# VH-VL binders against q960a1r229to459: the designs that were tried, part 31

Target 1, 231 residues: q960a1r229to459
Amino acid sequence: LKGDRIELLLPKNIDQFKKFKKDRTVISSGLITRFVSTRNPKEFSQKWISTKYVKEFNEITVNKDSVVVGAALNIQKMADTLTSSLSINIGKEIDSFIQKFSSPQIANFATWTGAIISGAKSSLSVSDLLILFNVLDAKLTLLNNSGELTQVAIEEFAEKKLFATHTIVNAIFSRSLTGFLFCLKLGETSEQDSTNFNFAALVGNQVSRIFVGLGGQPKRLTSLEVHIDAL
Below, E stands for the ipSAE of ESMFold2; O stands for the ipSAE of OpenDDE; V2 stands for 0.75 times the mean of E and O plus 0.25 times the DockQ between their complexes.

## First folded at step 12 (VH-VL; framework fv_solitomab_arm2)

Design s2 (at its last look DockQ between E and O 0.79; V2 from the best seeds 0.00; counts 0 for: pae O 2.4 > 2)
Fold by OpenDDE, look of step 12:
Structure s2 (fold): chain C 231 residues (1-231), chain A 119 residues (1-119), chain B 106 residues (1-106)
Amino acid sequence: as target 1 above (231 residues)
Amino acid sequence: DVQLVQSGAEVKKPGASVKVSCKASGYTFTDYYMHWVRQAPGQGLEWIGYINPNRDYTDYADSVQGRFTITTDKSTSTAYMELSSLRSEDTATYYCARWGYNEYSFDYWGQGTTVTVSS
Amino acid sequence: DIVLTQSPATLSLSPGERATLSCRASQSVSYMNWYQQKPGKAPKRWIYDASNRATGVPARFSGSGSGTDYSLTINSLEAEDAATYYCQQWSTLPRTFGGGTKVEIK
């Protein structure tokens, strides 16, 4: 599709996507969130590429040991998938945690990828999804500019600011996690569904995972994990 | 005991609308997702959609997208499915089914509601 | 969408015989369920996650399989086993059902 100000490509598979992506802004069709967006269009035509017809971005796969969620899916879809696919002690907490999301509309129409990226970019706000991904030890499948797919930990994604050079294709969650998940959020701030504080703890697993968010990237509480695991 | 009780049979003309109900009991209604499955006469089962009662979030099969609407009334623990712009192909028995945690299956089903669409 | 193909469409056997129902998926799946449905009745969960019997399901029923090939076996058929059995996958959305196998008892 070509308009006066926008040119949009609609790749039908990941290979075409890789080919077309080089000089285009990635958008998620049907959702309000863009993977990479420039709010101020320049006087020249913007080139976009859509994930709408690319299976890898829109697919949910539940494996025996993992759940894979496409990057083009909305926050609620991702949450529902995890809630229904993980153990009850973890899944129910995820559902509860997402219920506290400040804007149901955003949850329904914004991609989880957008939330993750926004969270990773911010040094002031606290992203609920970011801490959730960290506590669950989620992995991201990333597409780089050379067309290669790699998997990275969410911590690495944020730390290295890979959102600047990579496109998120999907997230991978382990289904082997055991124990109980506890999530807390306090001090919700305005329109960005960010909080001043959040906390997530997975306990009763082989290795506990505990994170706290006080601004920017969640911090892992390793000493507390060791203490809990020794109990 | 978990029970899902659905509304009675419906006969409608093409283009009309119908709303089927599924009343849940014996469990916390908001803790489980409610799905809908239909079965045309003499045919197999077709998944058509679901709702998360906590968020009223829904998803539908492509075959019914834009025509079917799933809702809930938490106060009565009832799920609803409104079928609009009915077609003859929508003639079927419609089932509500609960998705079971950890067992990843439909563990409880309603008795079904037959919807007949005829001129 | 994942397509589930069940075979045979109809299986007619005598009491005491062994019945094997097949469900083949168009791609590899991780979760497969089976439901029993009798005429005029709602489906009932029968086997979940390939090999687990639901509550109340007789021991003569068993499920097995992985990847693209799954089966439900009735070791010794009884008259009450006459029904249509549907397989269902929960590996990808949307959830899909097989076409069903009708088991008839002679």
Scores: ipSAE 0.302, ipTM 0.746, lowest interface PAE 2.4, mean pLDDT 89
Fold by ESMFold2, look of step 12:
Structure s2 (fold): chain C 231 residues (1-231), chain A 119 residues (1-119), chain B 106 residues (1-106)
Amino acid sequence: as target 1 above (231 residues)
Amino acid sequence: DVQLVQSGAEVKKPGASVKVSCKASGYTFTDYYMHWVRQAPGQGLEWIGYINPNRDYTDYADSVQGRFTITTDKSTSTAYMELSSLRSEDTATYYCARWGYNEYSFDYWGQGTTVTVSS
Amino acid sequence: DIVLTQSPATLSLSPGERATLSCRASQSVSYMNWYQQKPGKAPKRWIYDASNRATGVPARFSGSGSGTDYSLTINSLEAEDAATYYCQQWSTLPRTFGGGTKVEIK
């Protein structure tokens, strides 16, 4: 009998990642300690593949109409990128909201993908990053188990539980959004059975986007959007 | 009037450290990210990194990672850049520069601090 | 990293002449900025987003271009325009600068 071995692959680009990811548990730098140190042994895998050094997962691209942020970026770097790349009425609110969302220690080390997946999995808690992605109409580029890339809205990612079958490659944010962003949160609780409240509104855009977090996935307030757009 | 005023020239030996200051005035210091850029004699500009003064979050170019430390003192509206383990190739003028919203460019620059590394 | 190649390295022209400074990117970029730097001085923001003049920049300066090819034009050169001009992209990180074009007045 020979003992089990743990194998961790550290691919440097997406082609290597695609080649080796089949039948491996994907980890990111923000999740490595948590995943390896999990208190649930059923989540432990003997074969892992990391996103940490994949070039495409660490890239940021600012186009005329979009900002693309790679999946391996920490929350603070993503937030700073959006703040620097979007209009002042949106960017400053993102910067302010992230300061209320989490301590610097969490934001500087946790990946935005880890936070999004955790929020998307939660049926009862309220996620500040998830509501921010919803109000900004974020899109995700996903890699499926066949190695193919697809793009979905953040709502679809959570609704269809795509975190179970797909790997996030990047997020895409529109730079053509206009108007004013307003975000509100009330404190977090340590109890999983309880919820916080949060709220995010983008108003003065061609199509307003207004969301509320009361537990589970953010809910879009379409009737309020129609009212505001009519003014 | 936005103004960025940097500390004076430094002469250092290899292996030493240097800390350059950049005092900001004419705006709310924490509203803008501060970047650092260097220029070796007779050469072009090289981006070093930035700091978000509200979060003390920094990020650096991969080519310079490990030896640069960017910090701020919000009470004096001052950004700092420290470079450790100095080498002769670190001889350059070091600039602080503010990233402007909506114009997406470095809208104000410090006057520069010359750091000379020689034995 | 995106490499920005500026040409020519030096322009030596008389007052009143038209100066054209080129900046070529190693891959397509969406944003190009230009900075003016005089000897012993810090750079100054000059043109942002390819074609917009910063506050106080004379109308004789214009910027143009897209994709990989950008230019800065001085329609009628004046003595105070003698400086080195740097292009800078920020479409991908890290932000990168060109090597500069030095404009001299004969």
Scores: ipSAE 0.617, ipTM 0.826, lowest interface PAE 1.9, mean pLDDT 84
ESMFold2 (binder alone), look of step 12: mean pLDDT 92; pTM 0.935

Design s3 (at its last look DockQ between E and O 0.75; V2 from the best seeds 0.00; counts 0 for: pae O 7.2 > 2)
Fold by ESMFold2, look of step 12:
Structure s3 (fold): chain C 231 residues (1-231), chain A 119 residues (1-119), chain B 106 residues (1-106)
Amino acid sequence: as target 1 above (231 residues)
Amino acid sequence: DVQLVQSGAEVKKPGASVKVSCKASGYTFTDYYMHWVRQAPGQGLEWIGYINPSRDYTDYADSVQGRFTITTDKSTSTAYMELSSLRSEDTATYYCARWGYNEYSFDYWGQGTTVTVSS
Amino acid sequence: DIVLTQSPATLSLSPGERATLSCRASQSVSYMNWYQQKPGKAPKRWIYDASNRATGVPARFSGSGSGTDYSLTINSLEAEDAATYYCQQYSTHPRTFGGGTKVEIK
């Protein structure tokens, strides 16, 4: 007689999103497609709200000192934006690195926010996208439950588990980065996270940034940065 | 020496389709994004969209969604723009343009392809 | 979409005169490029990032501005400068162009 009800709201702008957010669970466009395709009613017994059609979450802004990418963009559009907006030695490596860890099918449909949240939750293997955000010193603009905006470094987002209490609005990347970006991914297996290795380095920037992915989260190699900067 | 050479002028009837080519030379085709821009007679320039040739990813201006398709053939270093269900308002010169890194602007343009749609 | 309004639509001046072309954006932008287009030819990159001259652009051309107001100035107009000049913003998606200012030499 009475079955579980599925409620999915699709706000068109941030004002609507704020008004309807209340106790709803935020779902990405890529994730909603998989849930609908599975035909699993229990997975949709929650109250949901989507970022897919929120205008402000789909915006791109290129400033003198930063590039801002909205939370609802797919991975490929974000990568293309960064490649077009950053220096060639950084942008082209981003373009190349995305190709190594994400197929066109996934990158064209999955949001970067879904991948970042999944990576921030991980305790086993390190997300390739998360290490990229760390090496680029990405900041996130977050919306709390009361509608206030704040900015945090990508490391703080994961360390303080802010994915549990905040909604990502956009990411901010510095356009003051200089030098050369180098990214590496070596195999990934579910049975041995110690065989999963990734590495990202930005060298020749005023202060180099070097990260290694071991044990579930990116780790900054500050001692190596000092050595490299001395050369 | 970077060159973008486009296909010749086209005369079409309303309702037809047109496919314009842009042959790139003098650089690695997949290293740069290719954009398309059109210019109606006596009017300004209108950005249509772009393709990332290494990923075949395209994105279009909202105002032109639905009728334009941008593709590439990497083996010939050629970008294509197809426009379906032609209308008289589509009469324009269509340009391919390469996005230049570090200057964040269109650094090389094709010579243009005039498409005329007339009853 | 950001609307770029160029003025005047046509600027007719004698050689040696100073030409000032205006481009106003409907909202603040951080990047403004300029392209020169001669009749029957494709546009050419002219000024990028508001004030930087592209390779081969004569020093008599300069660009300035910020926010919503940008300009291109030709300090001493030459006959070869007759063309239409388009501004183009890159700061927000989609990229948009102004309607152009036609510079004529009389």
Scores: ipSAE 0.642, ipTM 0.844, lowest interface PAE 1.8, mean pLDDT 85
Fold by OpenDDE, look of step 12:
Structure s3 (fold): chain C 231 residues (1-231), chain A 119 residues (1-119), chain B 106 residues (1-106)
Amino acid sequence: as target 1 above (231 residues)
Amino acid sequence: DVQLVQSGAEVKKPGASVKVSCKASGYTFTDYYMHWVRQAPGQGLEWIGYINPSRDYTDYADSVQGRFTITTDKSTSTAYMELSSLRSEDTATYYCARWGYNEYSFDYWGQGTTVTVSS
Amino acid sequence: DIVLTQSPATLSLSPGERATLSCRASQSVSYMNWYQQKPGKAPKRWIYDASNRATGVPARFSGSGSGTDYSLTINSLEAEDAATYYCQQYSTHPRTFGGGTKVEIK
């Protein structure tokens, strides 16, 4: 698709995607489109590449030990997948947490990737999905500029600002997590798919994971984890 | 006991619409995803879509995308599937089926609703 | 989509014989289920996650397999086992079914 201001490529597989992405801005497949990688934002005319028809970005894979969710899927699809694939004490909490999301429409039409990236860029608010990914110790599969795939922890993704140089292909969640998940959000903001305050705790796992969001990146409460694990 | 009871058989003309119901009982309706599977006469089973009743989020197979709509009435624990722009190839028995939580299988099925599309 | 190929299409055996139904996937899958369907009736979950018998399923039924190859075995066939058996996967979206194996009892 080529217009006066925008040229859009629609690759049909990851190989084509890798080939075409070099000079293009990656965009999500959702109705509420978010840039995965922004190139030349000041340019009037832009070259884009879509993940819409790339299988790897749009598929869900459920393994014995993990769940893989494509980056082009919407927030609700991701949430539903996790809800159905993780233990009940974790999955139902995820469902409940997402139901409190700012807008059902946004959840249905915006990609989870967009939310993660927006959250990672923000210094004022924290993404609900970002804290969820952190508490679940999610891994991201990233496509680098060399066309190689690498996996990183969500925390590393945000810390190193890999959204500037890498394309998220999918997220990987462990199905071996046990215990109870507790999520809380307060002070929801309309600016982003985020809130002013959120909290997530996975307790009863071999290692507890506790995060708090109070502006910017969620912070891990390691001391509290140690305390709880000693109980 | 978990039960899924579907509405009766339907006969429609091509281009028409039909709405099939699936009433669930014996469990918390919003805790499980409800799927729809169809079976053409003498053929196998085809997954066609599902709904998360708690959020009314739906997903559809490519073969029915844009024509079929799944909805729920939480007050009556009933799932619906509206089939629009009916084609002869839509002639099938349609089943609602509950997706078992953490079992990754359809653990309960409705008795099926036969939809016949003929001119 | 993952294609599941079941074989044989039809299996005709006598009571007491052993039946082995095969389901092969076009790619590796992690979850495989089996459903029993009798004529004019809805499918019933029979085996889930490759080897777990659903409630009420006789012990003579067993499931096994991994990767791309799965099987359902009936150790000693009984008349009531006459039905079509479908395999189904959800390791990769969307959910897909095999073409079915019809078991007939002579």
Scores: ipSAE 0.018, ipTM 0.601, lowest interface PAE 7.2, mean pLDDT 89
ESMFold2 (binder alone), look of step 12: mean pLDDT 92; pTM 0.937

Design s4 (at its last look DockQ between E and O 0.70; V2 from the best seeds 0.62)
Fold by OpenDDE, look of step 12:
Structure s4 (fold): chain C 231 residues (1-231), chain A 119 residues (1-119), chain B 106 residues (1-106)
Amino acid sequence: as target 1 above (231 residues)
Amino acid sequence: DVQLVQSGAEVKKPGASVKVSCKASGYTFTDYYMHWVRQAPGQGLEWIGYINPSRDYTDYADSVQGRFTITTDKSTSTAYMELSSLRSEDTATYYCARWGYNEYSFDYWGQGTTVTVSS
Amino acid sequence: DIVLTQSPATLSLSPGERATLSCRASQSVSYMNWYQQKPGKAPKRWIYDASNRATGVPARFSGSGSGTDYSLTINSLEAEDAATYYCQQYSTLPKTFGGGTKVEIK
């Protein structure tokens, strides 16, 4: 699609996507997304590329050891997939946590990728999805400008600000995690679906994972993990 | 014990609407996802959609997208599926089925509701 | 969507015989379930995750398989085993079912 001010490409597969994305802003289909635009542009021209017809961005795969969720999916669908695919002691908590995370409208129409990126960019806000991804030790599949796919930990993604140079293709969640998940959110703000504090703990796993958010990136509480694991 | 009890058989004309109910008991209704599966006469099973009762989030198969609507009444632990713009091809027995945790399968099924669409 | 092909469509055997039902997926799947359905009745979960018998399922039933090939085996068929058996995958969404194998007892 080509208009006077907007050009949109609709690749049909990941290979086409790789070829076209280098000079374009990636957008998801039918979901809330932020566009880089100027309100008073003297010269306004936007080049976009859509993930709509690229299956890697839109598919869900449940493996024996992992769940893979495409980056173009909304927050609720991601959460539902995890809830339905992980142990009840983890999945139910995810479901509960997401209920407190955002309004149904936001959860239904915003991509989880958008939330992750927004959270990673912010040094002030506390992202609930970031802490969830951290506590679950999620991995991101990233596409770089060279067309190469790599997998990175969510912490690395945020720390290295890979959102500036990479496109998230999917998230990978381990299904080997055991134990109980506990999530807490406090200090909801009215202006944004943000919180001032969150907490997530996976206990009863081989290695406990405990994170706290008080602004910016979640912090891992390693000393507490060691203590818990010794009990 | 867990039970899913569905509403009775329906006969409708093409273009009409019908609403099927599935009352759940024996468990916390909002803790489990409710799916719907249909079976045309003499045919196999087809997944058509689900609802997360805790959020009322739904997803549907492409074959029924825009025509079928799944809802819940938490106060009565009942899931509903409204079929609109009915076609002859929608003639089937419709089942509600609970998705079971940990075992990743449909662990409980309703008895089914037959919907017949004929002119 | 993943297509599940079940074979044979119909299997007619005598009591005491061994029945083997096949379910082939169009691509590799991680989870396969089996459901038993008798005429006029709702499906019942029978085998989950390829090889686990649901509660109440007799020991003569067994499931096996991986990747694209799964099977349900009934050792020493009994009259009560007459039913249609459906396989169902949970690897990719949407969840899909096979066409079913009807087991008839002579």
Scores: ipSAE 0.573, ipTM 0.842, lowest interface PAE 1.0, mean pLDDT 91
Fold by ESMFold2, look of step 12:
Structure s4 (fold): chain C 231 residues (1-231), chain A 119 residues (1-119), chain B 106 residues (1-106)
Amino acid sequence: as target 1 above (231 residues)
Amino acid sequence: DVQLVQSGAEVKKPGASVKVSCKASGYTFTDYYMHWVRQAPGQGLEWIGYINPSRDYTDYADSVQGRFTITTDKSTSTAYMELSSLRSEDTATYYCARWGYNEYSFDYWGQGTTVTVSS
Amino acid sequence: DIVLTQSPATLSLSPGERATLSCRASQSVSYMNWYQQKPGKAPKRWIYDASNRATGVPARFSGSGSGTDYSLTINSLEAEDAATYYCQQYSTLPKTFGGGTKVEIK
């Protein structure tokens, strides 16, 4: 009986990543959750490629109108970047919300991409990071198997299941958002470690964004948004 | 109303360690990130790193990783910077500086702590 | 890496003269700040986001620029303006400062 072997490649830049990615499963420090939550054993691969050392996946860029966070960053570094780069009414709520749903041990080492992919795959769980990305109107830069880069809204990434055919390169958040961000998480019990319900609202912006998490993808409350915007 | 008050000057020998304190007042300590910046005599400013005191998360400049440790004591609203294995080139004035949210700049600075490393 | 080059290194002028301090970035920068530092003192925030004066900064100071070229102008130099001025870019966390321009009053 021979055991399975795993080959892990550690490319240093996106050009190397593109050359070696074919037919390999992309991993990061957060991909352990991905393997645990996979129901189809054919999704497992004996050949892996890591994003951890790819320069472009670890970059942070703060522009006048946007902040761009690389796919290999841990949750805490992403949160600190957003908190430092967005208005106080949005940034401080991001900082506070992260503390409610992710311990320092998880946030300091788990990638935001791992959490987003896990949330996007689930039809039943309530993802706190996914609702945060939705309320902030996050965009993702995706790399397809042909090496082409595209940008999509976070809603499209989950709806079209692009995690199956694309690799996340970075996330893009607008610095032009105004108003107040409010986030809630419910479900903390001594017997449970998961969110049963969450809610996120950005109000006082030009167009309000309000989402609720009840299981699966966050649901946008467009009727409530129209009502609030009319006040 | 916001004040950052740093510990006094230090004279150290090569190979020793130094720990500089920065006591914050006039705001909720855990609400703002604290950065450290140093300035060698007659030279410009060099960013060292920061701490998110609500999460104890730190990040450092690539050029200085390995010897600097930034910590906090939330009960006293104090940030610390510790530098180990001191070298003569570490002789500098060390500043703590608070990151301002809406101005995206350092809005308040400590008075500075001079660290001299000499034999 | 983004290198900020300030010029001139020293600017010695008489009261009432116009001072122009240059800061050039090695690549395009979206956000530029300026700090004033007097001898023996900590730096003070002076200009943020290229052109906004911090609280208490006199109107004779103005900042301008974009991309790779930024400047700080003092329209009518006063004795209290003698200091070193540092530019600072923000691309990911505050990582780099310029070398400074020392303004002296003759």
Scores: ipSAE 0.615, ipTM 0.825, lowest interface PAE 1.8, mean pLDDT 84
ESMFold2 (binder alone), look of step 12: mean pLDDT 92; pTM 0.928

